# Designs tried in a protein design chat: miniprotein binders against D-amino-acid oxidase (daao-1). Part 32

Target 1, 310 residues: D-amino-acid oxidase (daao-1), of Caenorhabditis briggsae (a8xj44)
Amino acid sequence: IQERIPDSVVTIIAEKFSPNTTSDVAAGLIEPYLCDDDVDRVISWTKSTIQRIQEYMNEGNPGAESQEQSGYWLQSVKSVPKWLEVMKNVKILTGNELKMVAKRPEHKFGIFYTTWYLEPTPYIKWESDKFLKNGGKIKNSKIQKIEDVEKEFGLFDVILNCTGIGARHLIGDNEVFPTRGQILKVKCPSVKHFFIDDQFYALLNDTTITLGGTADRHQWDRTINPKISEKIFQENCKNIPSLRSAQVISSHVDLRPSRVTVRLEAEPDSKVIHNNGHGGSGITLHWGCALECVELVKKVLAGKPGISKI
Key: E = the ipSAE of ESMFold2; O = the ipSAE of OpenDDE; V2 = 0.75 times the mean of E and O plus 0.25 times the DockQ between their complexes.

## First folded at step 22 (miniprotein)

Design AA2 (from Z2 with L73M; at its last look DockQ between E and O 0.93; V2 from the best seeds 0.00; counts 0 for: pae E 2.3 > 1.5)
Fold by OpenDDE base, look of step 22:
Structure AA2 (fold): chain B 310 residues (1-310), chain A 103 residues (1-103)
Amino acid sequence: as target 1 above (310 residues)
Amino acid sequence: STEQAEDMIKRAHELMQEAKDLINKGDPFRAYRILYKAERLMQDAKEIATRGSPDIVERLIDTAERILSRALMLIEWWMPELARLMLKRAQELVDEARKILES
């Protein structure tokens, strides 16, 4: 918003901030889910996000470098998703190549490709620093209802709802539900490629590998299940045998704010704009969605000259 | 009632079939929307079955619901073909549950 609407004063209100948010524990892999009926829209958001990540990379952030990662996506049934169009070094594996990589009978089709990963915590810091430098404000507050925002902080010209799972209470969006994901963070320096199949994934980060994972729809339990952790570890070891020597660093459970579709829209005759329900694609889509939000903000602000409070 | 549960899983079965057809036609997201409705029905049916149905019916419904949930995730992961295969299994389980409820 600040970059596209220079005459704006933006305030972020949140109960929790990085490093204590759901995003902070995400793997950070750039790969969208099918979360909208308009596939091209999803791809467009992804492309925009990739561009922003490249900008982040080009600024050279020591110790917080997002990079490209390459690896294998193996499937039981042949599928060539459209999002491969935005990836690099895409190669459909030949039969012989597949035989060299396959670890399970269900590995019947495979793709090698290069994507990006984003370390969430340092990235959020980078964006936050820019935000603050540009005159943005951050307020720590727990808002129960969206109507309470203006009561507590004064009048706004536009209110953006990005509350994730909290939207159920904040605005009564009952279409938002949790998808419970449990993951492991491990250290295994010998692993150089990601490995994803129909059920399990090993994704590379700067110093750790994210092993996953579960995707339990409508589950609210945030408690780590040790049996699930063990299963995640053992099954990923089947795919990548070198993981057997990995050091387990931590386990995490997150509740991904899921909907049938991403809710990116302005309420009719309202100053409220929603940007929610990204599920597991929050990082992958965040910048693209933000850009679209800007356009919605501009529409809401149409006819209001001067400095806008957002 | 057991009758209500039967009606719910019957409807869920129909929705699963419709979803399979949509996947075959190359419309996985519409299939997803339909399956989402089926998932809700299966959850409701599961709750009812725990009160008045044989234990085996509850287990069948629970398993079918889990498979359905997995199928939904597979569609999100751009694997609708695999989701279709899973839906077939879910339908079989639902059919078995219905037969027991009718007896």
Scores: ipSAE 0.599, ipTM 0.821, lowest interface PAE 0.9, mean pLDDT 88
Fold by ESMFold2, look of step 22:
Structure AA2 (fold): chain B 310 residues (1-310), chain A 103 residues (1-103)
Amino acid sequence: as target 1 above (310 residues)
Amino acid sequence: STEQAEDMIKRAHELMQEAKDLINKGDPFRAYRILYKAERLMQDAKEIATRGSPDIVERLIDTAERILSRALMLIEWWMPELARLMLKRAQELVDEARKILES
C-alpha cells in the first residue's frame, strides 16, 4: 500500500513478526495452487510476485538469496496446467528422458521447468525494512476482535484483514480451516533440482532442502510425529538417492490457512478489506493480491462521504 | 440417526459424481467447491456412524472421507484428473456402506 498510495500512513499489527512466523519456515518455491475460478487471475498474481522477486534480487541485498531453480514434477496422470506459461524452460519429458528421471512405477509423466525461489526470512526483512524506512509503523498485539483495533490504536480509514487461520476467531470466518502439513529440513548440497511427485516433494532453500509432506485438512494438531518425519525422509530418498547422506536438521508442523476461495474483498459499506485464505500459496500470490488490495483500498476511500463526492 | 447417515453419504456420492463431470468439462474449481460440500457431508456422516452404525460402516465412511480429502488436495495442486480417478474409489466405498445400512 505505501508504494501505490504515497500519502498513506500504514500500521501493521501482529502477534508475531519475522523470524518467528509460520512463513519463515516455508519452502519458498513459486508455484500457485488452484484457488480461484479465474485461472488467468491466479496467473497474474503469480507473475506480479515473480516481478517483485526480480526487484528484490536486482537490489543486491546481502541477505537476498532468491534465484531461479529448476526441477522435476513427476505424475501418475498427466497434468499440464496453464500456470506453467509463466515459468521458464518448460519441457514435457519424453520416454527416454522420463526413464532416466523416474524412480517409481507411478512416475508415468514428467515435466521439467524453471521457477523462482524466495528465501522467506531475508525477503520479509527486506520488505519490512522498506516499510519502516517509508514511515510505516509496527505494533505487537494479539487482537481478539477486529473491532478492538480502534479501541487500542485509534481510528483508521481502512483496516486490512490478513490474519490467516486467526480469521476464524477475529471475524468469525468459519470457511477458513487449517491444513496441517509436516515437513523435514535437511542439508544436502549435492542436490541441485527440486523434485515433486504425487505424494512427496523436495524443495530447495538456500542452504537446506525442505522435504514434504503431509496435507491433512481440518487438522489442528501441532505436535511433530517422528514416524511421519521418517516416512517423509525415506520416501524422498527413493526419489533422490543422494539424500541418503543428508544431515537431518529439524521437523516442523504448519497449519496453513485454507479456504475454499481466497477471500480478497471489501466488506459491504465497511472500512474492512479481507485478503486471506491463501493456503499453501501465500508466498506465490502475495504481491499480486497486495496490488489488488490497493485497488480495494482506493474504492473504500472513495466511498467515504467526504471523499467520494465529485 | 443411521438413516440420516445413509442420506448424507447418498448425497455425497451424488456430489462426487457431479464433480467428476465438472472435471471432465474442464471446470475443476467448481468441482472443488462441490466436493467441499461432499466432504462436510461425509464428516457429519462419520460422526453419526460412530454413535450408532456397525463398525465396518464407520470404517468405510472414514476411508471414503480420507480419499475425498486427498482428491480435494489434488485438485488444489492442479491434478484434477487424478482426483477424478480417486473419487471413483470413494464412491465405491460409499456404495458398500449404503448396501450394509440398507440390509
Scores: ipSAE 0.502, ipTM 0.792, lowest interface PAE 2.3, mean pLDDT 79
ESMFold2 (binder alone), look of step 22: mean pLDDT 84; pTM 0.849

Design AA3 (from Z2 with M86F; at its last look DockQ between E and O 0.86; V2 from the best seeds 0.00; counts 0 for: pae E 5.8 > 1.5)
Fold by OpenDDE base, look of step 22:
Structure AA3 (fold): chain B 310 residues (1-310), chain A 103 residues (1-103)
Amino acid sequence: as target 1 above (310 residues)
Amino acid sequence: STEQAEDMIKRAHELMQEAKDLINKGDPFRAYRILYKAERLMQDAKEIATRGSPDIVERLIDTAERILSRALLLIEWWMPELARLFLKRAQELVDEARKILES
């Protein structure tokens, strides 16, 4: 918003901030899920996000630089998702190549490709620093209802709902539900490629590997299940034998804000804009969705000259 | 009532079939929308079944729901063909549950 609408004063209100958010523990792999009936829209969001990540990479962030990540996606049933078009070094594995990588009978098809990963915590810091530098404000508050925003912080010209799972209470969006994910963070320096199959994944970060994981729709339980953790570890070790020497650092459970479709829309005759329900694609789609939000904001602000409070 | 649960799972089965057809036609996301409705029906049916149906029916519905949920995820993960296989299994379990309820 600040970059596209210079005459704006933007305030972020949240209960929790980095490094204590769900995003902070994400693997940060750029790969969209099918979350809209307009596939081209999803791809467009992804492309825009990739561009922003490249900008982040180009600026150089010592000690926390996101990079390209390459690896294998093995499948029991052949599928070639459209998002591969935006990836690098895409190769469908030959039979011989697959034999070299396959670890399970279910690994019948495979794709090698290069994508990007984004370390969430340092990236959020980078964006936040820019935001603050440009005059943005951050407020720590738990808002119960959207109507309380203006009561507590004064009138706004536009209100953006990006509350994730909180949207159920904030605005009564009952279409938002959690998808519970449990993951492990481990250290294993010898692992250089990601490995994803139908059920499990090992994704590289700067210093750790994210092993996953579960995806339980409509599950609200945030409690770590040790049995699940053990399963995640053992099954990923099957895929990547070198992980057997890995050091387990932590376990995490997150509730991904899921909807049938991403809700990116302005309410009719309202100053409220929604940007929610990204599920597991939050990092992958965040910038693309933000850009579209800007366009919605401009529409809402049409005819209002001067500085806008957002 | 048991009858209500039966009707709900029947409808869910129909939706699953429709979704499979849509996947075959190359429209996986439309299939997803339909399956979402089916998932809700299965959840409701499970709640009703706990109030008067045999334990085996509840277990079948629960298992079918879990499989259906996995199918939904597989569509999200761009694996509609695999999702179709899971849907087939879910339908089989629903059919078994219906047979028991009709007896």
Scores: ipSAE 0.699, ipTM 0.870, lowest interface PAE 0.8, mean pLDDT 89
Fold by ESMFold2, look of step 22:
Formats: structure tokens, sequence, C-alpha cells
Structure AA3 (fold): chain B 310 residues (1-310), chain A 103 residues (1-103)
């Protein structure tokens, strides 16, 4: 918003900031999930995010590093989704190429492609540093009700709700639900490509590899299950034998803010705009959704808020 | 009560069939929304079956619900064709449960 609306004063209010957020432990691979009934919009949001990452990469800021990643997607049933059109170096594996990569009987179709990886903590720091340098403000507070924002911090022209799972409590958005995922972080510098199949994935971070995973809809338990971590490691070692020598660093549980439809809309007769419910695609979609939020902010400031299709 | 569970699993079966058709037409997102409703029906049917249905029926409904939940995740991961195979299996289990209830 600060960059696209001149003379704006922006304040971010949150209980937690990087490096202590859910986003800080995410894998950061640019890959859209099916999360909206407008596939072209999801693709457009993904393209916008890729463009922001390219700006980030071209800036040359060491704390803002991102990388291209290439790897394999192996499937038991052929699927070539439209979103691959935004990726680089897409190659459908031939039978011989598949035999050289496949590790399980169910690996029957394969796609190699290049996408981008966004290391979450350095990227969030880069964006935050720019925000603060340009006059942005940050407030550390736990807000129980949206109405309390103005009681505690004064009047604002527009309020953006990006609270994820917290929206259930804050505004009663019961369509948001958690999808529990457990991941394992390891060090294994010899692994150079991501590997994804129907059940498990290995995604490359700057110094670690994120091994996953589980996805349990409507599960709130944040407790790490050691047996699940062992399973994730064992099964990924079947896909990538080099992982057997990996140094295990940590396990994490992620409660993704899932929703049948992403909520990107202005509240009727209000200065509140909602932007949440991105599930596992939050990083992939974040900049495209932010740009659309700018347009909604402009509508609210002009006195004509509306619900937009997203 | 038993009739309620039977009606719920009949409706869930119909929704799963509609979702399979939508996947074939290339509309997996609409299929996803319909399957979410089917998942709710199966969860409600399981609750009713736990209270008063034969143990085998409760187990069939529970297994079908878990397979249906996996199909939803597969669609989220852009694997709708694999999800269709899981839906076929879930429908078979629902049909088995329904035959027991109707006997």
Amino acid sequence: as target 1 above (310 residues)
Amino acid sequence: STEQAEDMIKRAHELMQEAKDLINKGDPFRAYRILYKAERLMQDAKEIATRGSPDIVERLIDTAERILSRALLLIEWWMPELARLFLKRAQELVDEARKILES
C-alpha cells in the first residue's frame, strides 16, 4: 500500500512479527494451490508475485535473497495443470527419463520444472525494512476485536484484516479453518533439486531442506509428533536416498489458514478490508493479492467499498 | 435416525458422483466445493452411525469419509485425476454401507 498510494501513512499491528511467525517456517516455494474458482486469477496473482521476487533478486540485497529452484514432480496419475505456464524449463519426462528418477511403483508420470524460492525471513525483513524506512509504523499488540483498533490506536481511514486463523476469533469468520501440517528441517547440501510426489515433498531452503508432509484438515493440535517426523524422514529418504546422511535440525507444526474461497473483499458499509484464507498458497499469492488490496483501499477511500470476486 | 444416516450417505454419494463429473469436465475447483459438502454429510452420518448402527456400517462410513478427505487434499495439490480414483473407492464403501442398512 505505501508504495502504490502516495501520502499514505501505514501502521502494522500484530501480536507477533518475524522471525516468530508461521510464515517464517514455511518452505517458500512458488507453487499455487487450487484455492479460488477463478483459475486465471490465481495464475495472475502468481505472476505478480514472481515479478516482485524478480525485483527482490535484482536489488542485490543480501538480506533479501531469493533463488530459482528446479526439481521433479512425480505423479501416479497424469496431471498437467495450467499454472505450469508461468514456470520455467517445463519438461514432461520421457519413459527413460522417468525410470532414472522414479523411486516408487506409483511414480508413473513426471514433470521437471523451474520455479522460484522465497526465503521467508530475509524477504519479510527486506519488505519490513523498506516499510519502516519509508515512514511506516509498527505496533505490537494483541487485538481481541476489530473495533478495539480505533479505541487503542486512534482513527484510521482504512483497516486491513490479514489475521489468518485469528479471523475466527476477531470477526467470527468461521469459514476459515486450520490445515495442520508437520514438517522436518534437515541439512543435506548434496541435494540440488526439489522432489514432490503424491504424499511427500522435499523443498530446498537456502541452508536447509524442508521435508514434508502431512495435511490434516480441521486439526488444531500444535504438538509435534515424533513418529510423524520419523515417517516424513523415512519416506523422503526413499525418494531421495542422499537424505540418509542428512543432519536433522528441527520439526515444526503449521496451522495453515484454509478457506474454501480466498477472502479478498471490503466489508459492506465499513472501512475494513479482508485479505485472508490463502491456505498453503499464501507466499505464492501474496503480492498479487496485495496489489488487488490496493485497489480495494482506493475504493474505500473514495467512499464506495464493495465485495470483489477473488 | 438410521433413516437419517442412510439419507446422508445417499446424498454424499450423489455429490461425489457430481464431483467426479466436474473433474472430467476440467472444473476441479467446483468439484472441491461440492466435495466439502459431502465431507460434512459423511461426518454427520458417522456421528449418527456411532450411536445406533452396526459396527461394520460405522467403520465403512468412517473409512469412506477418510478417503473423501484425502480426495479433497489431492485436489488442493492439483491432482484431481488421482482424487477421482479415491472418490470411486469412497462411493463403493458408501454403497456397501447403504446395502447393509437397506437389508
Scores: ipSAE 0.184, ipTM 0.612, lowest interface PAE 5.8, mean pLDDT 74
ESMFold2 (binder alone), look of step 22: mean pLDDT 86; pTM 0.864

Design AA4 (from Z2 with W78Y; at its last look DockQ between E and O 0.30; V2 from the best seeds 0.00; counts 0 for: pae E 13.8 > 1.5)
Fold by ESMFold2, look of step 22:
Structure AA4 (fold): chain B 310 residues (1-310), chain A 103 residues (1-103)
Amino acid sequence: as target 1 above (310 residues)
Amino acid sequence: STEQAEDMIKRAHELMQEAKDLINKGDPFRAYRILYKAERLMQDAKEIATRGSPDIVERLIDTAERILSRALLLIEWYMPELARLMLKRAQELVDEARKILES
């Protein structure tokens, strides 16, 4: 918003900020392959996000020099989605190539490609620093109702709802529900490629590997389950035998804000704009969705004179 | 009873077909809501089948329910066309289970 609406005053209100968020432990791989509700829109959002990441990296930020990651996507049902056009070095595996990398009977098709990755905590800090430098404001508060925002913090011209799973309670968006995901962080420098199949994934960060995954719909339990961590580790070892010698660092649980469709819309005749329900693709889509929010903000402001507050 | 489980999986099969049609029309949101109902029916049918149906029928229902849950996940991740393919497989397993129950 600040970059595209330069006369605006923007306030972010949240209960938790980096480095204390679920996003701070995510792998940060740019991977929209699970998003095909509107393929052209997903491609556009992904391109915009990649461009932002490249901007982040071009500023010479420490720890941002490793930006590309290659690996394998093995499938039980053939899928060659259009969004692969955004990726580099895409190769559909031949029968012989597949035989060399398949580790399970269900590995029937394979795609090798190169994408980008992002270390979340430094990136979020970079974006936050730019936000504050440009006059942005941050408020730490847990908001129970969206109407309480103006009672507590004063009047705003536009209110953006980016609350994730909290939107169920905050605005009654009953279409948002938690999808519980458990991951494992390990150290294993010998692994050089990501590996994804229908159920499990190993995604590379600078010094760690994120092993997943689980996806338990409508599960609210944030407690780490050691049996699940053990299963994640053992099943990824089947896919990548070198992991058997890995050092296990930590386990984490997140509640992904799942929704059948991403809610990127303005309420009719209202100052409230929703940008929510990105599930597991939030990092991949974040900048593209933010750019569409700018257009919605402009529409809302057209009927409401005065300074812009978000 | 076994007859209750048969009715539940028959209804779930119908809901899966309706969801596939909605995906083809470009309305995965409504498809998802309908499939959620189908998933619950399959879970209930599995519990009933455990009490008195042949083991093969219980396994077919359980497998179909797992595939249906996967289809729901695929829709959440914006992959409704893959979800449609998974629903076809789930329907085949349901048909197999119903054939055994009707015999």
Scores: ipSAE 0.000, ipTM 0.270, lowest interface PAE 13.8, mean pLDDT 72
Fold by OpenDDE base, look of step 22:
Structure AA4 (fold): chain B 310 residues (1-310), chain A 103 residues (1-103)
Amino acid sequence: as target 1 above (310 residues)
Amino acid sequence: STEQAEDMIKRAHELMQEAKDLINKGDPFRAYRILYKAERLMQDAKEIATRGSPDIVERLIDTAERILSRALLLIEWYMPELARLMLKRAQELVDEARKILES
């Protein structure tokens, strides 16, 4: 918003901030899920996000490592998603190549490709620093209802709802539900490629590998299940035998804000814009969605000259 | 009532079939939306079944729901064909549950 609408004063209100958010523990792999009828829209969001990541990478921020990551996606059934078009070094594995990588009978089809990943915490810091430098404000507050925003912080010209799972209470969006994910973070320097199959994934971060994971729809339990952790570890070790020597660092449970579709829309005759329900694709789609939000904001602000409070 | 649960799971089964057809036609997201409705129906049916149906029916519905949920995720992960296979299994379980309820 600040970059595209210079005459704006933007305030972020949240209960929790980095490094204490769900996003902070994400693997940060750029890979969209099917979350809209318009696949091209999803791809467009992804492309825009990739561009932003590249900008982030090019600035060479110390300690903020975003890099390309390559690896294998193995499937029990052949499927070539359209989003591969935005990836690099895409190769459908030949039979011989697959044989070399496959670790399970269900690994019947495979793709090698290169994507990007973000370390969420450093990236969020980077964006936040820019935001603050440009005059943005951050407020720590727990908002119960959307109406309370203006009561507490004064009138806004536009209100953006990006509350994730909180949207259920904030605006009564009952279409938002959690998808519970449990993951492990491990250290295993010998692993150089990600490995994703139908059930499990090992994704590389700067210093750790994220092993996953579960995806339980409509599950609210945030408690780590040790049995699940063990399963995640053992099954990923089957895929990547070198993980047997890995050091388990931590376990995490996150609730991904899920909807049937991403809700990116302006309410009719309202100053409220929704950007929610990204599920596991939050990082992948965040910048593209943000850009579209800007366009919606501009529409809402149409005819209102001067400095806008957002 | 058990009858209500039966109707719900019947409808869910129909939706699953429709979803499979949509997947076959190359429209996985429409299938997803339909399956979402089916999932809700299954959840509701499970709640009803717990109040008056045999335990086995509840277990069947629960298992079918879990499979359905997994199928939804597989569609999200661009594996609709695998989802289709799982839907078949879910349908089988639903059919079994219906047979028991009809007896």
Scores: ipSAE 0.557, ipTM 0.797, lowest interface PAE 1.0, mean pLDDT 88
ESMFold2 (binder alone), look of step 22: mean pLDDT 82; pTM 0.823

Design AA5 (from Z2 with I75F; at its last look DockQ between E and O 0.94; V2 from the best seeds 0.00; counts 0 for: pae E 2.7 > 1.5, pTM O .741 < .8)
Fold by OpenDDE base, look of step 22:
Structure AA5 (fold): chain B 310 residues (1-310), chain A 103 residues (1-103)
Amino acid sequence: as target 1 above (310 residues)
Amino acid sequence: STEQAEDMIKRAHELMQEAKDLINKGDPFRAYRILYKAERLMQDAKEIATRGSPDIVERLIDTAERILSRALLLFEWWMPELARLMLKRAQELVDEARKILES
């Protein structure tokens, strides 16, 4: 918003901030899940996000630079997703190549490709610093209802709902539901490629590897299940044998704000804009969705000259 | 009522069939939406079944719902073909549940 609408005063209101958010523990792999009925829209959001990540990379962030990540995606069925068109070094594995990588009978097809990963915590800091530098405000508050926003913080010209799972209570969006994910963070320096199959994944970060994982729809339980953790570890070790020497650092459970489709829309005759329900694609789509939000904001602000409070 | 659960299960089965057909036609996105509706119906049916249906029916519905949920995730992971296979299994379980309810 600040970059596209310079005559704006933007305030972020949240209960929790980095490093204590769900995003902070994400693997940060750029790979979209289907979360909209318009594939081209998802691809467009992804492309825009990749561009922003490249900007982040180009600025050089010492000690926390996001990079390209390459690896293998093995499948039990032949499927070439459309989003591969935005990836680099895409190769469908030949039979011989697959034999060298496959670890399970279910690994019948495989793709090698290069994508990007984003360390969430450093990235959020980078964006936040820019935001604050440009005059943005951050407020720590738990808002119960969207109507309380203006009661507590004064009138706004536009209100953006990005509350994730909180949207159920904030605005009564019952279409939002949790998808529970449990993951492990491990250290294993010898692992250099990601490995994803139909059920499990090992994704590289700067210093750790994210092993996953579960995706349980409509599950609200945030409690770590040790049996699940053990399964995640053992099954990923099957895929990547070198992981057997890995050091387990932590376990995490997150509830991904899921909808049948991403809700990116302005309420009719309202100043409220929704940007929610990204599920597991939050990092992958965040910038693309933000850009579209800007366009919606501009529409809402049409005819209102001067500085806008957002 | 048990009858309501049966009707919901029947409708869910129909939706799953429609979704399979759409996948076969190359329209997995529309199929996904339909399956979402089916999942909701199965959830509702499960709740009703818990109140008055035989335990076996409840277990079948629960299992079918879990499979359906997994199938939806597979759609999200761009694997509609695998989702189709899981849907087939879910339909079988639903059919079994229906037969028991009709007996």
Scores: ipSAE 0.355, ipTM 0.683, lowest interface PAE 1.7, mean pLDDT 84
Fold by ESMFold2, look of step 22:
Structure AA5 (fold): chain B 310 residues (1-310), chain A 103 residues (1-103)
Amino acid sequence: as target 1 above (310 residues)
Amino acid sequence: STEQAEDMIKRAHELMQEAKDLINKGDPFRAYRILYKAERLMQDAKEIATRGSPDIVERLIDTAERILSRALLLFEWWMPELARLMLKRAQELVDEARKILES
């Protein structure tokens, strides 16, 4: 909002801030998931996000360790989705190429591609530092009801709801639900490509590899299950044998804010705008969705007497 | 209560069939939205079955719900054809549960 609506005063209110957020442990690979019935909208959001990441990298930021990453997506049933058109070096594997990388009978089709990787914590710091430098305000608070915002912090012209899974409690959005995922972080410098199949994935961070493969819709349990961590490790070792020598660092559970579709809309006859429910695509879609939020903010402001248009 | 669970899994089966037809027609996004409704019905049916249905029926409903949940994840990963295969499996389990309830 600061960048596209000059003269705005923006306050961020959250219980937790980076580096202590769920986003800070994400893998950071740019790839969209289905989260809206308009495929072109999802692709557009992804393109806008890639452009923002390129701006971040081009500024020569000392925390911008992001690199292009290449890797394999192996499938039991062929799928070549349209979003691959925004990726680099896309190659559908030939029969001999597939044989060289397949590790399981179900690895029957393969795609190699290059995408972007974004280390979340330095990126969020970069955005947050710009926000504060431009006069943005932050306040650490747990808000129980959205109407309490104005009781505690004063009147605002527009309220943006970006609360993720918290929207169930904050505004009663029961369409948002958790998708529980358990991941394992390891160190294995010899692994140079990401690897994804129908069930498991290995995604590269700057100094670690994120190993995953669980997604449990409508599950709230944040407890790490050691048997699941062991299964994730062993099954990824089958896909990438060099992981057998990896140093295991940590396990994590993430509750992704899933919704049948992303909620990106203004509340009727209200100053509340919702931008929520991005599931596992929050990083991939964040900037594109933010740009649409700017247009919704302009619409809400244009409906108020005495407001200068921007 | 048992009749409510039977009606819910019958409706979920119908929604899964409708979704499979939509995938075959090349409209996987409508299929995804319809399956979201089927998932909710299966979750509600499982809760009801826990209270008054035979243990085998509860297990069949639970297993079918898990397979349906997996199919929805496959849609999110842009794999509707694999999801369609999973739906057939979920429908078979629902049919088995219904046969037991109707006996």
Scores: ipSAE 0.451, ipTM 0.763, lowest interface PAE 2.7, mean pLDDT 79
ESMFold2 (binder alone), look of step 22: mean pLDDT 82; pTM 0.812

